VH-VL binders against StAR-related lipid transfer protein 7, mitochondrial (STARD7). Designs and how they scored, part 7

Target 1, 216 residues: StAR-related lipid transfer protein 7, mitochondrial (STARD7), of Homo sapiens (Human) (q9nqz5r112to327)
Amino acid sequence: FQSSGVQHHPPEPKAQTEGNEDSEGKEQRWEMVMDKKHFKLWRRPITGTHLYQYRVFGTYTDVTPRQFFNVQLDTEYRKKWDALVIKLEVIERDVVSGSEVLHWVTHFPYPMYSRDYVYVRRYSVDQENNMMVLVSRAVEHPSVPESPEFVRVRSYESQMVIRPHKSFDENGFDYLLTYSDNPQTVFPRYCVSWMVSSGMPDFLEKLHMATLKAKN

## First folded at step 25 (VH-VL)

Design aa3 (from z1 with heavy chain H32Y, light chain S92N)
Fold by OpenDDE, look of step 25:
Structure aa3 (fold): chain C 216 residues (1-216), chain A 120 residues (1-120), chain B 107 residues (1-107)
Amino acid sequence: as target 1 above (216 residues)
Amino acid sequence: QVQLQESGPGLVKPSETLSLTCTVSGGSISRYYWTWIRQPPGKGLEWIGYIYYSGETRYNPSLKSRATISVDTSKNQFSLKLSSVTAADTAVYYCAREGRSSSWDYFDSWGQGTLVTVSS
Amino acid sequence: AIQMTQSPSSLSASVGDRVTITCRASQDIYNSLSWYQQKPGKAPKLLIYKASSLQSGVPSRFAGRGSGTDFTLTISSLQPEDFATYYCLQDNNYPWTFGQGTKVEIK
């Protein structure tokens, strides 16, 4: 009976001083807001705004990197497990780069209106460096005009790096998710709290569960 | 329904090691986090630490140097050892199961607790 | 460590009364809070998790509310079996910490 107390702690964010030198040279410090079993959630203020950038350092040991990666690419499956999704469609695909333009409409907490996102998504698998990368960035697309029914989020960025503990097809990996958006509202303190308290943790939990349930 | 039962000596001498075992019945120890909590007489609750069925542990920093939690999946048991005990370690010790959540932690099942008295 | 402060430490109430217990965290714990009921000589019992989610089998007269630093447990109509000590727990950061408890006594 392996009494070896292997403490699998999510990687502590090494102070990656990747100081995005915001123009005014003040390195905004990351603040840990949650310390959970499978992830640590950090935030830092975005200079000149009342918004935050978020980072999640997490680890899973019961799913493979590839499974976790693939579930995130499957927009049809996401519509099944993510109840906040009103609409999620691929608008355009670039065959050469593999990039996709997506239209995403999602519920926001009452009394906030639903938000829609138009963003380009790219992914890569780096076998040499043993990592997977998912990147999303807000874009404009002529086929997806703004609707009076939803609030268009014009600033959205998401990046996830997945690093296997062993291989892409063996259980266990670490991930870093960096996320920021501007939902175009003066977020009451409550709304800012929502991303941390319910938005991100719930999403990650659902994603994990979806990965576990996925018959890949 | 899962049931938890604490077992071990009710009396431990100062400087000795407190040793308790939690036996899980009505369910598998696998895929759950299991925790130890203690309550001194007439006082509140203190989280000691948890163990995952795979052996992953985390401890309260206040007890980290003295506490060891282990799991025996074959016996459907997990244990607590607390070294160098003093009178301050006199408490009812509870074992508990954590609810299934990756983001939210709570104790959905508890043992009845066992009183451990540290006395010469 | 995050400090959890419950108020009041004790209260007296009658059957049928509305009872409210508060728990305040020393820092923002968002919704990482659970509530437990403990009767004398018994183990704690889970009532509420994630600040407001009612545990299965728990009567609907129990309700959890709050976010950030301030949380409340409400018993809408106190029943004879509800006389007990109640504890809040934060799980936002390690180590997990309990409130000091609130004893609900019969008036």
Scores: ipSAE 0.833, ipTM 0.920, lowest interface PAE 0.6, mean pLDDT 91
Fold by OpenDDE, fold request of step 26:
Structure aa3 (fold): chain C 216 residues (1-216), chain A 120 residues (1-120), chain B 107 residues (1-107)
Amino acid sequence: as target 1 above (216 residues)
Amino acid sequence: QVQLQESGPGLVKPSETLSLTCTVSGGSISRYYWTWIRQPPGKGLEWIGYIYYSGETRYNPSLKSRATISVDTSKNQFSLKLSSVTAADTAVYYCAREGRSSSWDYFDSWGQGTLVTVSS
Amino acid sequence: AIQMTQSPSSLSASVGDRVTITCRASQDIYNSLSWYQQKPGKAPKLLIYKASSLQSGVPSRFAGRGSGTDFTLTISSLQPEDFATYYCLQDNNYPWTFGQGTKVEIK
């Protein structure tokens, strides 16, 4: 039985050149930032800004899609494994749509002030297409006024698509995370590097570990 | 207290296949990535490739066409084969264990290394 | 492949001296850097990982710093056992690549 070592290379993003025809006709190209064992990190400039949109293509084989999905929905559990969380609470829940408004306060590297996010999150399980989707988008909410203690991040978007290798309850899935935010500051290059390295990749690692821990 | 030990012939003829085995003791090969690294005499280090205990591999593109890394979990061993060797492949070959991290890769444990000389 | 350039290639120092070795990457490697010490006839030993994390059992006189493309290994007070060759490794992109090494010799 020649175990053809299926090199589970994370799926190379088929450059769906969905040509976001930026008004000036120049297609912003994705640049690979990191090439790691379990994920690839890409970025592209956001037109008209000095900010980037990021994409993470990754794969896990030791946890189920459902486990990974559920851990992300558990805000109380996140407070336990994510040391950067200062506050994370559900402000409002829509019973019909299942959407939730959350207030998230997180540490930023010294000497930067902590940031707070108000965002709506939605999730769906698509059994027909064998995928799970988590979407977050910044919103304003009257019950969460700005505080002088934190810098409000007003632009935040996150989308994660989870695709099982087999099923939702068997180990192994690919995921695509797309995210962007405006932390309301211009970072020196070294800070950007830190943010990229200590940001989403670190978060994903912690999330993975948290998922493994929750499984046991 | 994992220990790694390289084994194999110290002399290989040109055009032949270099074959080395790394034996892991004091710990399981499972749930780790295992790497081969070489160092030509008096020169720096070159990453060859890694293997996960499940068989997933990745190679240095410079050696991809010639290098094969395999794992035998039952023996707690992993191996390197390098085909069509030349004098340029003369080096001390090290096996190493990668530290546990999903995002950062480093070698926390090394074998003592074994010198392989390619000579007619 | 990402090129890693160490500086200097060699240096002479005395016991008690502060030694600094630099590693420069050809592109941003986002702290995906580790440092190794190699003594003659021995395998490399891990000192620092993730650019600044000290490996367990490594003396605190060793420190890693840096971000982006520029990284440093500092030995605050050189000890007799620290005379060796030091290597940096990037693991940000494949293939992983080492610096050419820095030999620390006794003055």
Scores: ipSAE 0.846, ipTM 0.931, lowest interface PAE 0.6, mean pLDDT 92
Fold by ESMFold2, fold request of step 26:
Structure aa3 (fold): chain C 216 residues (1-216), chain A 120 residues (1-120), chain B 107 residues (1-107)
Amino acid sequence: as target 1 above (216 residues)
Amino acid sequence: QVQLQESGPGLVKPSETLSLTCTVSGGSISRYYWTWIRQPPGKGLEWIGYIYYSGETRYNPSLKSRATISVDTSKNQFSLKLSSVTAADTAVYYCAREGRSSSWDYFDSWGQGTLVTVSS
Amino acid sequence: AIQMTQSPSSLSASVGDRVTITCRASQDIYNSLSWYQQKPGKAPKLLIYKASSLQSGVPSRFAGRGSGTDFTLTISSLQPEDFATYYCLQDNNYPWTFGQGTKVEIK
């Protein structure tokens, strides 16, 4: 990553062969679908499914890495700036590992029913490697059974790594988000991928604005 | 309402450096992206590059080896230098402000434009 | 780089006519498109951003539509001051690129 104020274009992510190869063993490739001023968006098919995995590489120079990290963890603040959230609660925290289980209920575009997620998240500040990490994946939890009101998403993974340009408390950082989701829909793959890709600029803008308003 | 004004020499010799300054008035440079765009006579528009007020830049790959954009926040100005110019660099040069969106790029305010002719 | 192709290259129309200008992207740009008006000897002026959002101070006779690869700018009732060249710009993929322009002449 770049340690100065000089803008640097990151290298294209390498295609990964483990867990995402076609029937011939050929490595699935990342396709760039957006290259905007603050972020790049790639997607790649998940072999044997109708799903895509997504990757975002983004940069902000007007907020700190610590504020960006903290805004994503703050469930009460998320409910204030994300109008799609119906419910977002911490169900359980493991005091030994620091892992948390959350229940997240969110609107989806009409005519899709609202979806709910039960996921475990873990987050850390890795001072040795100069990065902050947030990881989430879908789980089952006995305190949150499925409800007929919502469509339970059973396959969800998210990983974000945040690297400061200088320090965690000075403006400027890069982030890398890798994300996959099975929203449990019968709509064609191209429609679902188009919805995810078209919604990414709006989501990232709202997250950036929320972070900026929480700065200091 | 913000106003932008280009200034600099209107005639530049081949192989020399084109140098332009955009003066921003009626608003601050802070928290905006600032852009240079050019238009050869009788032709369309070409995006050159932008600068964020903190110094971060991005350039059209066709011009990246020759273009430098800089900002002077104390003077509320930003500048373009284009080295090793040829007759193909003859154009009206515009400075512009990007809209307030962090996820979209559009140019909501433009300078009047200044013609720069490259000729011996 | 994404190529933006406008059509027609020029047109003539009467005051009061409905005019439609097309912009086509060489690949999917979702809604990352803006429209500009340029009068002779003047700087371009922003009309529409994010494909369909009307810029403040722009008359409501201007409307942008489309997503994906096909976009239109419509002037619902052409006025004498609308004589200009119109450009689209995509901002989905760096570098940002303009269409070649559509000249609108009022007869």
Scores: ipSAE 0.758, ipTM 0.887, lowest interface PAE 0.8, mean pLDDT 87
Fold by ESMFold2, look of step 25:
Structure aa3 (fold): chain C 216 residues (1-216), chain A 120 residues (1-120), chain B 107 residues (1-107)
Amino acid sequence: as target 1 above (216 residues)
Amino acid sequence: QVQLQESGPGLVKPSETLSLTCTVSGGSISRYYWTWIRQPPGKGLEWIGYIYYSGETRYNPSLKSRATISVDTSKNQFSLKLSSVTAADTAVYYCAREGRSSSWDYFDSWGQGTLVTVSS
Amino acid sequence: AIQMTQSPSSLSASVGDRVTITCRASQDIYNSLSWYQQKPGKAPKLLIYKASSLQSGVPSRFAGRGSGTDFTLTISSLQPEDFATYYCLQDNNYPWTFGQGTKVEIK
């Protein structure tokens, strides 16, 4: 995970998984699966499953980090630009911690049933270290029991760190997203292939376009 | 409907710099990626590099030390300079627009191409 | 760099024939593949993007299939205007690379 000498190109994701040096006989290392104009995508197998943890390192030079951060937090706006969303609602907010519990229901490719997620999220702006952080994790909540209409995703976690090139209010930033769905039920093979071939690239594209159109 | 037109000298001497301009009409250069691609006579296509209207560039590593792409949004133009040319750089040079996808790269509009011959 | 290998390099066919051109990637490129048609003395023209999505204005006799490493372009009933050279392009990994081309000629 280091600069490869390419212009403004992000390094590999060793910095977020760094322990000892690469010469060790480590298991289940990150494999790069895409190197596209706006992002690199890596994956790492989840032990005991056919599923992967994913990592994205991306760069945009035409929107601000504040715009990008705010668009991801705005659930009403998300419902406007993400046509896959069936429902996205804040169930509970803890004033002390600033954590929120959300219920997210989303379409999956026909003929699969729609999926739903119950997750807690937290977000912060770290002015000292000049970064923004968004973290989400699947939880159970008594007010949102499982429904036969949807397949409940029981294992979900997401972390995004956003670092400006200059300031939060000027165009240009890098972001690092780590994401996994670790369901108790094995996803169909088509869903895993879809996540890499269309799901992640399509989501990132729509998020970028939504950020360009945002008012902030 | 956007249209692209290449212009520049058709003959360049070895060791000199090849310089081409692409003029965009029927659409704005803003919010798109703009690309140079070349084709030696009787051969296949080679991607040279692109520029985003904001100035971001990326180049084929085989040409990175010699290629420079620039954009002038006020003139609705983008340009290629290729330094230290040899006979191997003789090709038809195309300018192209990428589709409006930030996650996929494909070229939905092309100029007609201009032959540049490197010869002394 | 990902190497894209097309086959055949050339073929002869008659109007009305079903023509299939293949493109193989040296590693998994998922659906990040596009197809182009080039007639002599002309610029390439986009036919298909994302492996199987037909570009607007392209006749439905053109179809793209495949994912991973193996892709095909099929022309279901060859027309006189389809005699051309066809190229695939991968955009999964920088740098973007083209196949070497397949020339479709009149028999």
Scores: ipSAE 0.720, ipTM 0.877, lowest interface PAE 1.1, mean pLDDT 85

Design aa3 (from z1 with heavy chain H32Y, light chain S92N)
Fold by OpenDDE, fold request of step 26:
Structure aa3 (fold): chain C 216 residues (1-216), chain A 120 residues (1-120), chain B 107 residues (1-107)
Amino acid sequence: as target 1 above (216 residues)
Amino acid sequence: QVQLQESGPGLVKPSETLSLTCTVSGGSISRYYWTWIRQPPGKGLEWIGYIYYSGETRYNPSLKSRATISVDTSKNQFSLKLSSVTAADTAVYYCAREGRSSSWDYFDSWGQGTLVTVSS
Amino acid sequence: AIQMTQSPSSLSASVGDRVTITCRASQDIYNSLSWYQQKPGKAPKLLIYKASSLQSGVPSRFAGRGSGTDFTLTISSLQPEDFATYYCLQDNNYPWTFGQGTKVEIK
């Protein structure tokens, strides 16, 4: 029985022509930033800005989609494993849609001020299509006014799609994370490097470790 | 403490296949990535490829067509085969363990290395 | 493949000297860099990983710095046992590539 080691290569970003109607402009090409064992990091410039949108294509084989999904939803647990979190609270929950408004305050590299995010989070489990989706988008909320203590990040979007290799409760899945934010600062070059290196890759590593820990 | 030891023939003829084995002691090969690296005499280091204990592999494109890395978990060993060798493949071959990191890769443990000479 | 260029290729120094070795990548590798020390006839030894993290058991006189394309290994006070060849490694993209090495010799 030649165990055909299924080289689970992270899925290559299919040029999803997401027809955002508005970009009459030259579809900025995705550039691979990192090619790692478990993920590939891609970026593309956001038109009219100095910012980038990021995509992470990754695969895990040692945790279940559900475990990985649940850890991301657990705000209290995140406070324990994510040292960058200063505050993370659910400020509102819509019972009908299941959407939540969260206030998230996070450390930034010295000497930068901490940033806070107010965002709506929505998640769904699509059993028919065998996928889980997590979506976050920045919003304004009257209960969380802007504070001089933190720099409010007003442009924040995150989308994660989790696709099980088998099922939600068996180890192994692919994920696609699309992320963009505007930290409202011109970063020195060294800060940019830090953000990329200590940003998504570090977060994903911590998330994975947290998931593994929670499993045990 | 984990220990790695390379073993295999020190002499290989041109066009033949170089075969090396790395024996791991003091720890299990499970849940680690294992790597082969070579160093021609008086030259720098070249990454050959790695294998995960489950059998997942990745190779240097320069050697991909000739290199095969395998793992035997029952023996706590992993191996390198390099086919169609030439004098250019003369080198000290090292096996190494990769440190535990999901995002960053480095070699925290090395074998002593074994010299393989390709000569007629 | 990403090219890693070390500078200098060799240097002579005395015990107690501060030594700095540079590694430059042909493209941004962020912090995907590790440093190794190799003595003659021995296997490389890990010194620094993730550009600046000191490996356990490595003396504090070794320090890694840098980001993006430019990285440095500094030995604050060279000791007799530090005379060796040093290599940087990038693991940002495949294939992983080493610098050509920097030989630190006794003056």
Scores: ipSAE 0.850, ipTM 0.935, lowest interface PAE 0.5, mean pLDDT 91
Fold by ESMFold2, fold request of step 26:
Structure aa3 (fold): chain C 216 residues (1-216), chain A 120 residues (1-120), chain B 107 residues (1-107)
Amino acid sequence: as target 1 above (216 residues)
Amino acid sequence: QVQLQESGPGLVKPSETLSLTCTVSGGSISRYYWTWIRQPPGKGLEWIGYIYYSGETRYNPSLKSRATISVDTSKNQFSLKLSSVTAADTAVYYCAREGRSSSWDYFDSWGQGTLVTVSS
Amino acid sequence: AIQMTQSPSSLSASVGDRVTITCRASQDIYNSLSWYQQKPGKAPKLLIYKASSLQSGVPSRFAGRGSGTDFTLTISSLQPEDFATYYCLQDNNYPWTFGQGTKVEIK
């Protein structure tokens, strides 16, 4: 049997080539930018921009996959633990598809104005493949027009897959997050630096702590 | 508040295993990362590895898998074993607690250090 | 492994002086840097974490600055208890690596 004391690190992520090739037709490669105790963070350039797609492989051994999954879906709880959130509301639920449309308003680093996102999310627990999945992408919704108060992010994608080490209700899991957005900034290099230095690491830390507190 | 104290033999023969224990007092070992760091006499500091109280470990590759860190939460202790030692392993060994961050690593509490000499 | 280079290796200063110690990383470490003070025969003591956050109980005369590859520790008015060796540590990528140290001595 495999020892629980052995390090469990996945291979590097395989390059995604479908929408991210340079003008010479060459595949953009993933660059590891952090290798921390709870996660590894990679990025790769989005062709024609100063922005990046991000990938996180992370592990927690002190909370359950179901707790981690549920905390991310609970919009009321998120406003309590994520001080960057100004507003987070479910605008619409589609019973047939199981999709939800959300409006999310969040602080961005000075001197950038706060941004807002309108996005559809879907989530599922896949018992057969032993995983939980959360996916989101930016959409337009007639009930949430753009406002001069906030800068609307029009390009946003997020996918997380959670795999338990044992079961969904026992401590221990790995997750893989793939994420990109276009925050529409005149300071793209600053925004990229913020994402790596504090945006992603701080979010993951706060999510972990929020999951621990919700555990009882 | 929290206090760390290293214990173990001060002299170890070449090719044998160095074994140290860190006893934690004034606080619980739970919910923290615990670390070993060493300093050869007159030289700088080298990170050896950490253990999370739940058992997760990671080690400096420079030790070529000779290091093993373990935790005993019931005794409020964690330990280091370093196999196949040579004179190059002579150092002051420190145990340390990592700060409360899950995304950043820094060592907010240190033991006094214990000199381990590897000599015939 | 990320190499951390401190400058100067040593310096001599008087009580009341402003001193600045530099730490350079071989690659971008963003804000993942901490500073430690070590007196002879003693364990290191954490001063600064996350590049600029002051540890509890550390005097405000210590300040950390920088991001990316270039970082500084400044002591605004050197006190007798500040004569020590100072180390930086990066925590951006395993393995964690220390700088070689900067010794601050009495002039």
Scores: ipSAE 0.694, ipTM 0.854, lowest interface PAE 1.3, mean pLDDT 86

